# Designs tried in a protein design chat: VHH binders against o28486. Part 40

Target 1, 243 residues: o28486
Amino acid sequence: MIGIIGGTHILEIKVLKDVEETRIETPYGTAEIDVGRVDGIDVAIIQRHGKRKDKPPHRINHAANFYALKSLGVKYVIGMGSVGALREEYSLPSLIIPHDYIDFFSGVTIYNDSLVHVTPGFDEYLREVLVEVARKISSFPVIDKGVYFQTRGPRLETKAEIAMIKSFADCVGMTAGSEATIARELGLSYAIVCTMDNYAHGIKNQSIDYREIVEKAKENARECLKIVEEAVKKVWEEKIQRT
Key: E = the ipSAE of ESMFold2; O = the ipSAE of OpenDDE; V2 = 0.75 times the mean of E and O plus 0.25 times the DockQ between their complexes.

## First folded at step 19 (VHH; framework vhh_etentamig_d1)

Design v2 (at its last look DockQ between E and O 0.86; V2 from the best seeds 0.80)
Fold by OpenDDE, look of step 19:
Structure v2 (fold): chain B 243 residues (1-243), chain A 120 residues (1-120)
Amino acid sequence: as target 1 above (243 residues)
Amino acid sequence: EVQLLESGGGLVQPGGSLRLSCAASGFTFSDWAMSWVRQAPGKGPEWVSGISGSGGDTYYPDSVRGRFTISRDNSKNTLYLQMNSLRAEDTAVYYCARGPWTFYSGFDYRGQGTLVTVSS
């Protein structure tokens, strides 16, 4: 079984066949997981913001989510996200597959009662898979390397904040660092592919209507999903089916 | 050997139209997304358009959205770019590319390009 974690746009896309909605109790809380199949491959999907969209970024229980996946036998987790572009030279829409991240704010960890130190990061194998797939089938540009800066949310960043972080990162989001950290602590492989749907505050003036932005984001999410689906197949073939 | 050959470039007046073609060979054309990228003198490459392998999905940057249309004929291994309402700033060498633009690595493969000049 391969895990997928995504945002609200996943709700609108029927990705799974034979879907079973499950609630899994974990030591860290309850996680909602949809289990089904993608092209015959068992997949567990988590909507990080909740099915009811009632979990803003700072309230996401990453520990519960990833623990639940682990409990189902998941070893590889692919994230889907939406981020702001921190580089004006990026063409939008684009995909980014970050290779590293900065997260000074979340403080997420499962190690609250023991002294354990892990070095977090994205799984290089999964990154390579995502990049390989994206380079073949993506219909818009791919940033195949970059630093993900995580803010706490839920508010967007000020111009001053963006002016600071743009010196250190390529995109900004609210969840990928947390997910990567928890995944590493739990011994799960995790990587993420994100759509860059807009420029971060102050990077580039966009005269696009909010409605247009939302529609574009939805379209971009579908493209991202195509990448993830192919990645799932590849991971299944290379790491699960052959073992 | 992968080959991409662009054609259709030329001189056009502002507001005019032009249709570019790209003949592809050496790979399974329909398995790959394709892209158009352009490069103006003194500027870096700019992504112009992308299309999925099946042709069902197309994307554009804001700079050309509504004016340019990417399409493909998989039976002919050919990629197209219909350019309407051309502007002076559209002047560039246009390249056909296999796969999407990657910021750090560029394109997997691209052609030699075809020059499009928009001038009065």
Scores: ipSAE 0.871, ipTM 0.939, lowest interface PAE 0.5, mean pLDDT 94
Fold by ESMFold2, look of step 19:
Structure v2 (fold): chain B 243 residues (1-243), chain A 120 residues (1-120)
Amino acid sequence: as target 1 above (243 residues)
Amino acid sequence: EVQLLESGGGLVQPGGSLRLSCAASGFTFSDWAMSWVRQAPGKGPEWVSGISGSGGDTYYPDSVRGRFTISRDNSKNTLYLQMNSLRAEDTAVYYCARGPWTFYSGFDYRGQGTLVTVSS
C-alpha cells in the first residue's frame, strides 16, 4: 500500500476507485484516511487540512496522520503541496521537488517523553522517482532540486521575512518539513512534489493575496496529480510488486 | 536516435504572426510532454510554453499568455507554436524540447533551434 498526502485536490485522481473513508485512532489522536485504488494499486490518502478543511497548517496532527499510514502497512509516502517561489528567475507555473528543508520552529515530533534523535531529510529514492516522472510528463517547468523553507503559518510571510530567508532557500511553504520529520521518526519514506504558483512576498514588486495563491494552486494541482499517479505506479512496480 | 527539427522562423514586423513547427522522431512522441524554450542573444534560456503528451493541457508564462498557442499533432509527430502580436522582445532562437525545462538538469533533448527576429 502506498501513502499519498496532499491538499483538497488529491481526491481528483482520475483512476482513484473503491474509496472507503475511515477514521483511525492512534496514540497521537484520530486520523482521517481514504483507502482506495489507483490503477489497481492500493493507496491510503490523507487530506492534510482535513475533509472539512478545518485544519490550518499549524493545527495539522502530523503524528496521527503518519502513524495511521504506518498502521495500514504503508512504507512509502508521496506528498503534494503548494509553495511560493523565493527566486524571481524561476518561471511560473512550475513544479519543485525539494531535496532538503529548513524548519527551525515547528517543533513537531513523536518523541515527547524519550531521548531519541533522528537524522532528518527527504527520501532520496522517492525524490528520484518524482524527478524522473516529472522530466517526462510535466507540462510546465520543473525545479528539480531546492531547499524548502517551512514557516509556521497560518499567515503568509512578511517582506522582511522573505528578504531574510531567500538567501538560504528556494521555496517557502508550511507543511513539508513537518511531514518529512515525522515520517523519518516513524521509519517511513517521504518525498514531496509541489506546485510553485506564485512568487513569495516581495520577490517581485507586487502584492500577494492568499485567495490568489489558493486559486493558482487549484489551477495547477492537476499537473501535480499526474506526477503523483505515475510515481505511485513506479514505486509499486519497483519496491512493492517485485517483492 | 531522438531528433527534433524546428522550422518556421524568420523576420517579422512587430504585431505580426509566425507559426513554428517541430518534427520529432526516434521516440514515442505521445508519451512525452513537450516544450518551447527561447534564448535571446546574450541571455539565458526562457521557457515559453509546455504541453502534455495528449495535448490536453497547455501552459504559458505571463509574458506570452494570450499571444502564443502551443499545440501538437500526435499522428504527425509534430509540435507547433503559433505566435501572434509579436514584439521586439520576442526576438530569440526558439527551441523545441522533449519534456519540460528542468532548471538544474536542463533539457532531456532539444533541437538546434529556429531564429525569430521581430524588427521595426
Scores: ipSAE 0.684, ipTM 0.878, lowest interface PAE 1.1, mean pLDDT 89
ESMFold2 (binder alone), look of step 19: mean pLDDT 82; pTM 0.843

Design v3 (at its last look DockQ between E and O 0.88; V2 from the best seeds 0.78)
Fold by OpenDDE, look of step 19:
Parts: C-alpha cells; structure tokens; sequence
Structure v3 (fold): chain B 243 residues (1-243), chain A 120 residues (1-120)
C-alpha cells in the first residue's frame, strides 16, 4: 500500500476505486484515511485538512496521519501540495519537487517522552521518481530542486517575512516540513510535489483576486495528481511488486 | 535518435499572427508532454506553453494566455503553436521541447529553434 497526502483539492478528484472511508485510532489521535485502489494498486489517501476542511494548517495532526499510514503497512508516502513561489523568475503555473526544507516553527515530533534526534529530509528515491515522471508528463515547467520554507499559517506571510525567507528558500507552504519530519521519525519515506499557483506576497506586484487563486489552484491540482498517480505506479512496480 | 524540428517563424507586424510547427521523431510522441519555450536576446528561456501527451491538457503563463494556443497531432508527430495578437516583446527564438522545461536541468530535448520577430 502506498500513501498519498493531499490538500482540499484532492476531495474534488476521484482518485480511488472501491473506496473505503476509515477512521484509525492512533496513539496520537484519530486519522481519517480513504483506502482504495488506483489501477489495482492499494492506496491510502489522507486529506491533510480533513474531509470536512476543518483542520487548518496549524491544527493538522501529522503524527496521527502518518502513524495511521504506517499502521496500514505503508512505507512510501507521496505528498501533494500548493505553495507560493519565492522566485520571480519562475513561470506559473509550475511544479516544484523540493529537495530540502526549513521549518523552525512547527515543532512537530512524536518524540515527546524520549531523547531522540533524527535528521529529517525528503526521500531521495521518491524525489527521483517524482522528477522522472514530471519530466515526462508534466504540462508545467518543473523545478526539480528547491528549498521548501514552511510557515505555520493559517495567515499568509507579510511582505517583510517573504523578503526575508526568499533569501533562503524557493517556495513557501505550511505543511510539507511537518510531514517530512514526522515521516522520518516514523521511518517512512516521504516526498512531495507542489504546484506553484501564485507568487508569494511581494515577489511580483500581482493584483490577484483570491478567487482566481483558488480556481487556478484547483485546476493545477489536477495536473499534480496525474504526476502522483504515475509515481504511485512506478513505486509500486519498483518497490512493492518486486518484493 | 530524438529529433525536434521547428518551423514557421518569421517577421510579423504587431497584432499579427503566426503558426509554428514542430516535427518530432525518434520517440513515442504521444507518451510525452511537450512544451514551447522562447528565448529573447539577452534573456533566459521562458516557458510559453505546455501540452499533455494526449493533448487534453494545455497550460500557459499569463504573458501569453489568451493569445497563444498549443496543440498537437499525435498521428503526425507534430506540435503546434498558434500565436495571435503578437507583440514586440514576443520576439524570440522559439523552441520545441520534449517534456516540460526544467529550471535547473533545462530541456530533455529541444530543437534548434525558429526565430519570430515582431516589428512594425
């Protein structure tokens, strides 16, 4: 079984066949997981913001989500995200597959009662898979390397904040660092592909209507999903089917 | 051997139209997304359009949206770019590329390009 974690847009796209909605109790809380199949491949999908869209970024229970996936036998988790572009030279829409991240604010961890130090990061194998797939089928430009800066949310960043973080990162989001950290702590492989749907605050003087941003994000999410689906197939063939 | 050959470039007046073609060979054309990228003198490459393998999905940056249309004929292994309402800033060498443009790795494959000059 391969795990997929996505945002609210995944709700609008039927990815799974023979879907079973499940709630899994974990030591860290309850996780909602949809289990089904993609082309005969068992897949577990988590909507990080909740099926009811009642989990803003700072309230997402990443520990419960990833633990639940692990309990189902998941070893590989592919994330889908939407991020702000921190580089004006990026064309939008585009995809980014970050290779590293900065997260100073979330503080997420499963190690609350023991002294354990892990070095987190994205799984290089999954990154390679995502990049390979994207290079073949993406209709967007692909940024195959970049630093993901995580803010806590739910608010967007000020111009001053963006002016600072753009010196260190290539895109900004609110969840991927947390997910990567928890995944590593749990021994799961995790990587993420993100759509860049808009420039971060102050990067370009774009008067973009929030509504327009949302619509673009929805549209772009479909493209991202195509990549994830192909990635799932590839991971299944290479890491699961052969074992 | 993968080959991409652009054609259709030329001189056009502002407001005019031009249709570019790209003949592809050496690979299963329909399995690959394709893109158009342009490069103006003294500037870096700029993505102008992408299309899925089937042709069902097309995308554009704001700079050309509504003016440019990417399409493909998989039976002919040909990619197209219809350019309308051309502007001086559209002047560039236009390249056909297999797959998306990647910022760091560049192009998987691209053609030699065709020059489009928009001038009064």
Amino acid sequence: as target 1 above (243 residues)
Amino acid sequence: EVQLLESGGGLVQPGGSLRLSCAASGFTFSDWAMSWVRQAPGKGPEWVSGISGSGGDTYYPDSVRGRFTISRDNSKNTLYLQMNSLRAEDTAVYYCARGPYTLYSGFDYRGQGTLVTVSS
Scores: ipSAE 0.838, ipTM 0.922, lowest interface PAE 0.5, mean pLDDT 93
Fold by ESMFold2, look of step 19:
Structure v3 (fold): chain B 243 residues (1-243), chain A 120 residues (1-120)
Amino acid sequence: as target 1 above (243 residues)
Amino acid sequence: EVQLLESGGGLVQPGGSLRLSCAASGFTFSDWAMSWVRQAPGKGPEWVSGISGSGGDTYYPDSVRGRFTISRDNSKNTLYLQMNSLRAEDTAVYYCARGPYTLYSGFDYRGQGTLVTVSS
């Protein structure tokens, strides 16, 4: 079984067949998971903001989510997300597949009462799968490595915050560092592909109509999902079915 | 051996139109997304359009949206770019590329290019 974790707009993409909505109790709280199939491959999907959109970025229970995936036998988790560009030379729309992250502020961990130290990061095998798939089927540009800066959210960043962080990172978001950290603590492999939907505050002029922003975000998410679906097939063939 | 051969470039006045073609061979054309990328003299490459393997999804940067249309004919293994309302800043060598423009890995495969000059 392969795990998928997504954010905004994943509820509008009908990727699963034979869906069973499940609540799983974990030591860290309850996780909501959709279990089903993509091209005959068992998948477990977490909608990170909740099915009722009641979990803003700073309230996501990452520990419960990843523990629940582990309890279903998941070893490989592919994320999809949305980020702001920190480089004005990046074309939009585009995908970014980060290779590393900066997260000073979230503080997420499963080790609240014990002295355990892990070295976190994105899984290189999963990242390579995502890059290989994107290089073949992505309909728009791919930024095939970069540093993801995680802010706590839920508010967007100020111009001063962006001016500070753009010296150290290539994109900004609110979730992937937490997900990578918790996945590593639980012994799961995790990597993410992100749509780059907008320039971060102050990087470039973004005077486009709000209605167009919403429609473009939906379109970009569908492209990202195509990448994830093909990556699921590749991981299944290489790590689950063949080994 | 993957081969991409662009054609259809030329000299046009501002406001004019051109249609570029790219003949593809040596791979299963319909399995691959395709791109047009342009490069003006002394400048870096600039992505101008992308299209899915089926042809059902197309994308453009704001600089060309509404003026350029990418399409493909999978029965002829041919990629097209219809360019309308051309401007002087569209002057460049236009390249057909297999797959998307990728920043660090570079192009998977790219043609020799066709020159488009917009001048009056």
Scores: ipSAE 0.658, ipTM 0.872, lowest interface PAE 1.4, mean pLDDT 89
ESMFold2 (binder alone), look of step 19: mean pLDDT 81; pTM 0.832

Design v4 (at its last look DockQ between E and O 0.89; V2 from the best seeds 0.77)
Fold by OpenDDE, look of step 19:
Structure v4 (fold): chain B 243 residues (1-243), chain A 120 residues (1-120)
Amino acid sequence: as target 1 above (243 residues)
Amino acid sequence: EVQLLESGGGLVQPGGSLRLSCAASGFTFSDWAMSWVRQAPGKGPEWVSGISGSGGDTYYPDSVRGRFTISRDNSKNTLYLQMNSLRAEDTAVYYCARGPYQWYSGFDYRGQGTLVTVSS
């Protein structure tokens, strides 16, 4: 079984066949997981913001989510995300597959009662898979390397904040660092592919039509999902089916 | 050997139209997304359009959205770019590329390009 974690737009996309909605109790809380199949491959999907969209970024129980996946036998987790572009030269829409991240604010960890220090990061194998797939089938430009800066949310960043972080990162989001950290602590492989749907605050002057933004984001999410589906197949063939 | 050959470039007046073609060979054309990119003198490459392998999905940056249309004929291994309402700022060498434009890696494969000049 391969894990997928996505945002709200994944709800609008029919990803799974033979879907079973499950609730899994973990030591860290309850996780909602949809289990089904993608092209015959067992997949567990988590909507990080909740099915009811009632979990803002700072309230996401990453520990519960990833623990639940682990309990189902998941070893590889692919994330889908939406991020703000921190470089004006990037064309939108674009895909980014970050290779590293900065997260000073979330403080997420499963190690609350013991001294355990892990060095987190994205799984290089999964990154390679995502990059390979994206390079073949993406209709968006692809940024195959970049630093993900995580803010806590739920608010967007000020211009001053963006002016600072743009010197250190390529995109900004609210969840990928947390997910990567927890995944590493739990011994799970995790990587993420993100759509750049908008420029971060102050990067580029955009006439913002909210409706247009939402529609674009939905469309971009579908494109991202295509990549994830192919990645799932590849991971299945290379790491799961052969074992 | 992968080959991409662009054609259709030329001189056009502002507001005019032009249709570019790209003949592809050496790979399974329909398995690959394709893209158009352009490069103006003194500027870096700019992504112009992307299309899925099947041709069912097409995307554009804001700079050309509504004016340019990417399409493909997989039976002919040919990629197209219909450019309408051309502007002076559209002047560039246009390249056909296999796969998406990659910001840090460049192109998987690209053609030699075709020059489009928009001038009165």
Scores: ipSAE 0.881, ipTM 0.944, lowest interface PAE 0.5, mean pLDDT 94
Fold by ESMFold2, look of step 19:
Structure v4 (fold): chain B 243 residues (1-243), chain A 120 residues (1-120)
Amino acid sequence: as target 1 above (243 residues)
Amino acid sequence: EVQLLESGGGLVQPGGSLRLSCAASGFTFSDWAMSWVRQAPGKGPEWVSGISGSGGDTYYPDSVRGRFTISRDNSKNTLYLQMNSLRAEDTAVYYCARGPYQWYSGFDYRGQGTLVTVSS
C-alpha cells in the first residue's frame, strides 16, 4: 500500500476506485484516511487540510496522519503541495521537487517526552522516482531540486519575510517540512512534488486577473496529480511487487 | 538514436507569424511530453511552451500566452509551434525538447534549433 498526502484535488485521480473512508485513532489523535485503488494498486490517501477543509496549516496533526499511514502498512508516502516561488527567474507554471528544507517554526515531533534526535530529510529514492517521472511526462518546467522554506502559517508571508528568506531557499510553503520530519521519525519514506503557480510576495509584480489565477491553479494541480499517479506505479513495481 | 530536428525559422517583421516544426524519431513520441525552449543572444534558456503526450494539455508562460500555440501530430511524430504577433524580443534560437525544461539538468534537445529573427 502506498501513501499519498495532498490537497482536495487529490481525489481527481481518474482511476481512483473502491474508495473506503475511514477514521483511525492513533496515540496522537484521529486521522481521516481514504483507502482505494489507483490502477489496481492499493493506496491510502490523506487530504491534509481535512475533508471539510477545517485544518489550516498550523492545525494539521502530522503525527496522527503519518502514524495512521504506518498502521496501515504504508512505508512510502508521496506528497503533493503548493508553494510560492522565491526566484523571479523561474518560469511559471512549474513543478519543484525539493531535496531539502528549512523549518524553524513548526516544532512538530513524536518525541515530546524522550531525548531522541533525528536528522530528517526527503527520501532520496522517492525523490528520484518523482524526478524520473516528471522528466518524461511533465508538460511544464521542473525545478528538479531546491530548498523548501517552511513557514508556520496560516497567514501568508510578508514582503520583508520573503526578502529575508529568498537568499536561503527556492520555494516557500507551510507543510512539507513538518511532513518530512514526522515521516522520518516514524521510519517512513517521504518526498513531495510541489506546484508553483505564483511568485511569493514581493518577488515579482503579479497579475490581478482572478479568473486566470484560478484556471492556472487547476491546471497545475492536475499536472501534479499525473506525476503522483505515475510515481505510485513506479514505486509499486520497484519496491512492493519486486518485479 | 533519439532525434529531434527543428525547422521553420526565418526572418519576419514585427506582428508577423511563423510556424515551427520538429520531426521526432527513435522513441515512442506519444509517450512523452514535449517542449519548446528558446535562447536569445546573450541570455539563458527560456521555456516557451509545453504539451502532454496525448496533446490534450498545453501550457505557456505569460510572455507568449495568447500569441503562441503548441500542437502535435502523433501520427506524424511531429511537434509544432505556431507563433503569431511576433515581437523583437521573440528573436531567439528555438529548440524542440523531449520532456520538460528542467532547471538544473537542462532540456533534452538533439538538434541545432531553428533561428527566428524578428526585425523592425
Scores: ipSAE 0.576, ipTM 0.850, lowest interface PAE 1.9, mean pLDDT 88
ESMFold2 (binder alone), look of step 19: mean pLDDT 82; pTM 0.839

Design v5 (at its last look DockQ between E and O 0.83; V2 from the best seeds 0.76)
Fold by OpenDDE, look of step 19:
Structure v5 (fold): chain B 243 residues (1-243), chain A 120 residues (1-120)
Amino acid sequence: as target 1 above (243 residues)
Amino acid sequence: EVQLLESGGGLVQPGGSLRLSCAASGFTFSDWAMSWVRQAPGKGPEWVSGISTSGGDTYYPDSVRGRFTISRDNSKNTLYLQMNSLRAEDTAVYYCARGPYTWYSGFDYRGQGTLVTVSS
């Protein structure tokens, strides 16, 4: 079984066949997981913001989510998300597959009662898979290497904040660092592919209507999902089927 | 050997139209997304359009949206770019590329390009 974690747009996309909605109790809380199949491959999907969209970024229980996946036998987790572009030279829409991240604010960890120090990061194998797939089938330009800066949310960043972080990162989001950290602590492989749907505050003036933004985001999410689906197939073939 | 050969470029007046073609060979064309990228003198490459393997999905940056149309004929291994309402800023060498442009790795494959000059 391969894990997928995505945002709210996943709700609008038929990803799974033979879907079973499950709730899994974990030591860290309850996780909602949809289990089904993608092209015959067992997949567990988590909507990080909740099915009811009632979990803002700072309230996402990453520990519960990833623990639940682990409990189902998941070893590889592919994330999909939306981020702001920190470089004006990026063409939008684009995909980014970050290779590293900065997260000073979330403080997420499963190690609350013991001294355990892990060095987190994205799984290079999964990154390679995502990049390979994207290079073949993406209709967007691909930022195949970049630093993900995580803010806590839920508010967007000020111009001053963006002016600072743009010196250190390529995109900004609110969840990928947390997910990567928890994944590493739990011994799960995790990587993420994100759509850059908008420029971060102050990077480039956008004269786009809100409706247009939403529609674009939805469309971009579908494109991202195509990448994820192919990645799932590849991971399954290379790491699961052969074992 | 993978080959991409662009054609259709030339001189056109502002407001004019051009249709670019790209003949692909040496690979299974229908297995790959394709893109058009342009490069103006002194500037870096700029993505102008992407198309899915089937041709069902097409995408554009704001700079060309509504003016350019990407399409493909998989039976002919050919990629197209219809450019309407051309502007001076559209002047560039236009490249056909296999797959998307990747920021770090660049092009998987691209052609030699065709020059489009928009001038009065």
Scores: ipSAE 0.863, ipTM 0.934, lowest interface PAE 0.5, mean pLDDT 94
Fold by ESMFold2, look of step 19:
Structure v5 (fold): chain B 243 residues (1-243), chain A 120 residues (1-120)
Amino acid sequence: as target 1 above (243 residues)
Amino acid sequence: EVQLLESGGGLVQPGGSLRLSCAASGFTFSDWAMSWVRQAPGKGPEWVSGISTSGGDTYYPDSVRGRFTISRDNSKNTLYLQMNSLRAEDTAVYYCARGPYTWYSGFDYRGQGTLVTVSS
């Protein structure tokens, strides 16, 4: 079983066939997981913001979500996200597949009562799979590595915050650092592909209709899903069928 | 051997139109997303358009959105770029590329390109 975790505009539940909605109790709380199949491959999907869109970034129970995936036998988790661009020369739309992250502020961990240290990071194998797939089938540009800066949220970043961080990172978001950290602590492999849907505050402005913004976000999520679906097949063939 | 052969360039007036073609061979064309990239004199390559494997999804940077239309015919292994409302800044050599622009790897292009000149 391969895990997928996504946000509101990245993950569409009706792509998943034979869906069974389930709730899993964990030591860290309850997780909502949709279990189903993508092209005959068993997948477990988490909508990180909740199916009712009731979990803003700072209230996502990452520990419960990843523990629940682990309890279903998931070992590989592919994330889908949305980020702001920190580089004005990046064209939009684009994808970014970060290779590393900066997260000073989230503080997420499962090790509240024990002295355990992990070396965090995105999983090298999963990242290579995502890059290889994207290089073949992405319909728009791919930033095939970069540093993801995680802010706490839920508010967007101020111009001064962006001015400070743009020298150290390539994109900004609110979730992938937390997900990578918790996955590593639970012994799960995690990597993420992100759509770059907007420029971060003060980088560059675009004047477009609000309806066009929403429609483009849906279109970008659909392309990202194609990357994830192919990556699921590749991981299944290389790591699940052989083991 | 992978081959990508561009054609259809030429000289046009501002506001004019051209249709570029790219004949592909030596690989399974329908398995790959495709891109157009252009290179103006003295500049680096610039992504102009991308299209999904099936042709169902297309994408453009703001500089050409609404003026250029990418398409493909998988039965003929051919990629197209319809360029309308051409401007002087569109003057460039246009290349067909296999796959998307990747920031650190660039474009996978093999042909000599086709020159588009827009007189201003």
Scores: ipSAE 0.604, ipTM 0.846, lowest interface PAE 1.4, mean pLDDT 88
ESMFold2 (binder alone), look of step 19: mean pLDDT 82; pTM 0.841

Design v6 (at its last read DockQ between E and O 0.95; V2 from the best seeds 0.86)
Fold by ESMFold2, last read:
Structure v6 (fold): chain B 243 residues (1-243), chain A 120 residues (1-120)
Amino acid sequence: as target 1 above (243 residues)
Amino acid sequence: EVQLLESGGGLVQPGGSLRLSCAASGFTFSDWAMHWVRQAPGKGPEWVSGISGSGGDTYYPDSVKGRFTISRDNSKNTLYLQMNSLRAEDTAVYYCARGPYTWYSGFDYRGQGTLVTVSS
């Protein structure tokens, strides 16, 4: 079984079948998981913001979500997300598949009452799968590695904040550092592919109609979905079907 | 083995139109997203357009959006770029590529290019 975690559009995977909505109790709280199949492959899917879109980035229960995935036998978790670009020379739209992250502020952990220290990071096998798939099927440019800066949210970053962090990172978002940290603490493999739809605040200004912004976000999320679907097939064939 | 052969470049006046073609061979064309990229003298590559393997999804940067149209005919293994309302800054060698430009790894395979010159 392969885990998938994403935003609102994650449930639009075209070949998702035999879906069962499940609530799983964990020591960290309740997780909402959809269990089903993608092209005959068993998957567990989390919409990180909740099915009612009631969990803004700072209120996501990452520990419950990833513990629940582990309890279903998931070992590999593929994320999809959205980020702001910190470099004006990046073409938009594009994808970024980060190789490392900076997260000073979220503080998420399953180790609240014991001294345990993990070595953080994104899973390199999953990252390489995502890059390989994207190099074949992405319809827009790919930044095949980069540093993801995680802010706490839920507000977007100020121009001063972006000016400060753009020397140290390539994209900015609110979730992937937390997900990578919790996955590592639980012994799960995690990597993420992100769309870049907009430049971060103050990097480069554009005038875009609101209707166009909504449509572009939906279209760009479709690219992430294509990449994730193909990556699921590749991971299954290479790591699960052989076992 | 893999070949991408661009054609259709030439001289054109500002405001004019031009249609580029790219003949593909040596691989399963419909399995791959396809792209146009251009390079002006002394500048780095600039992504111009991308299209999914099926042809159902197309993308453009703001610099060409509304003026350029990418398309493909999978029965003929051919990629196209319709360029309208051409400007002097569109002058470049245009390359057909299979797969996207990747920031650190570059292109998987790129053709030899066709020159487009926009001048009065």
Scores: ipSAE 0.747, ipTM 0.903, lowest interface PAE 0.9, mean pLDDT 89
Fold by OpenDDE, last read:
Structure v6 (fold): chain B 243 residues (1-243), chain A 120 residues (1-120)
Amino acid sequence: as target 1 above (243 residues)
Amino acid sequence: EVQLLESGGGLVQPGGSLRLSCAASGFTFSDWAMHWVRQAPGKGPEWVSGISGSGGDTYYPDSVKGRFTISRDNSKNTLYLQMNSLRAEDTAVYYCARGPYTWYSGFDYRGQGTLVTVSS
């Protein structure tokens, strides 16, 4: 079984066949997981913001989510996200597959009662798979390397904040660092592919049409999902089917 | 051997139209997203448009949105770019690319390009 973690847009897309909605109790809380199949492959999907969209970024129970996946036998987790672009030179829409991240604010960890220190990061194998797939089927440009800057949310960043963080990162989001950290602590492989739907505040002047932004984001998410689905197939073939 | 051959470029006045074509061979055309990228002298590559393997999904940057239309005919292994309302800033060599441009890995495969000059 391969894990997928996505945002709110994944709710609007039928991804799984023979889907079973489940609630899994973990030592860290309850996780909602949809279990089903993608092209005959067992897949578990988590909507990080909840099915009712009642979990803002700072209240996502990453520990419960990843523990639940692990309990189902998941070893590889692919994240799907949306981020703000921090580089004016990027063409939008684009995909980014970050290789590292900065997260000083979330403080998420499962190590609350012991002294354990891990060095987190994105799984390089999964990154390579995502890049390979994206280079074949992505309908818009791909940033195949970059630093993900995580803010706490749920509010958006000020211009001053963006002016600062753009010196250190390529995109800004609210969840990928936390997910990568927890994944590493639990011994899971994790990487993420993100759509860049808009420039971060103050990076580039854009026409603000909220309706259009939402629609574009949905379209971009569908494209991202195609990449994730193909990546799942590749991971399954290379790491699960042959073992 | 993979081949991409662009055609249709030329000199056009501002406000004019051109239609570019790209003939593909040496690979399963429909398995790949295809893209148009342009490069002006002294500038880096600029993504112009992308289309999914099936042709069902198309994407554009704001710079050309509403003016350019990407399409493909998988039965003919051909990619198209309809360019309307051309501007001076659209002047560039236009390349057909197999797969998207990636910032660090570059192009999987790109044609020789066709020159589009928009001038009075």
Scores: ipSAE 0.915, ipTM 0.961, lowest interface PAE 0.4, mean pLDDT 94
ESMFold2, look of step 19: ipSAE 0.718; ipTM 0.897
ESMFold2 (binder alone), look of step 19: mean pLDDT 85; pTM 0.866
OpenDDE, look of step 19: ipSAE 0.000; ipTM 0.242
ESMFold2, fold request of step 20: ipSAE 0.720, 0.739, 0.735; ipTM 0.894, 0.899, 0.902
ESMFold2 (binder alone), fold request of step 20: mean pLDDT 83, 84, 84; pTM 0.848, 0.858, 0.858
OpenDDE, fold request of step 20: ipSAE 0.913, 0.901, 0.914; ipTM 0.960, 0.953, 0.960
ESMFold2, last read: ipSAE 0.739, 0.732; ipTM 0.902, 0.900
ESMFold2 (binder alone), last read: mean pLDDT 83, 83, 82; pTM 0.848, 0.848, 0.850
OpenDDE, last read: ipSAE 0.911, 0.906; ipTM 0.959, 0.956

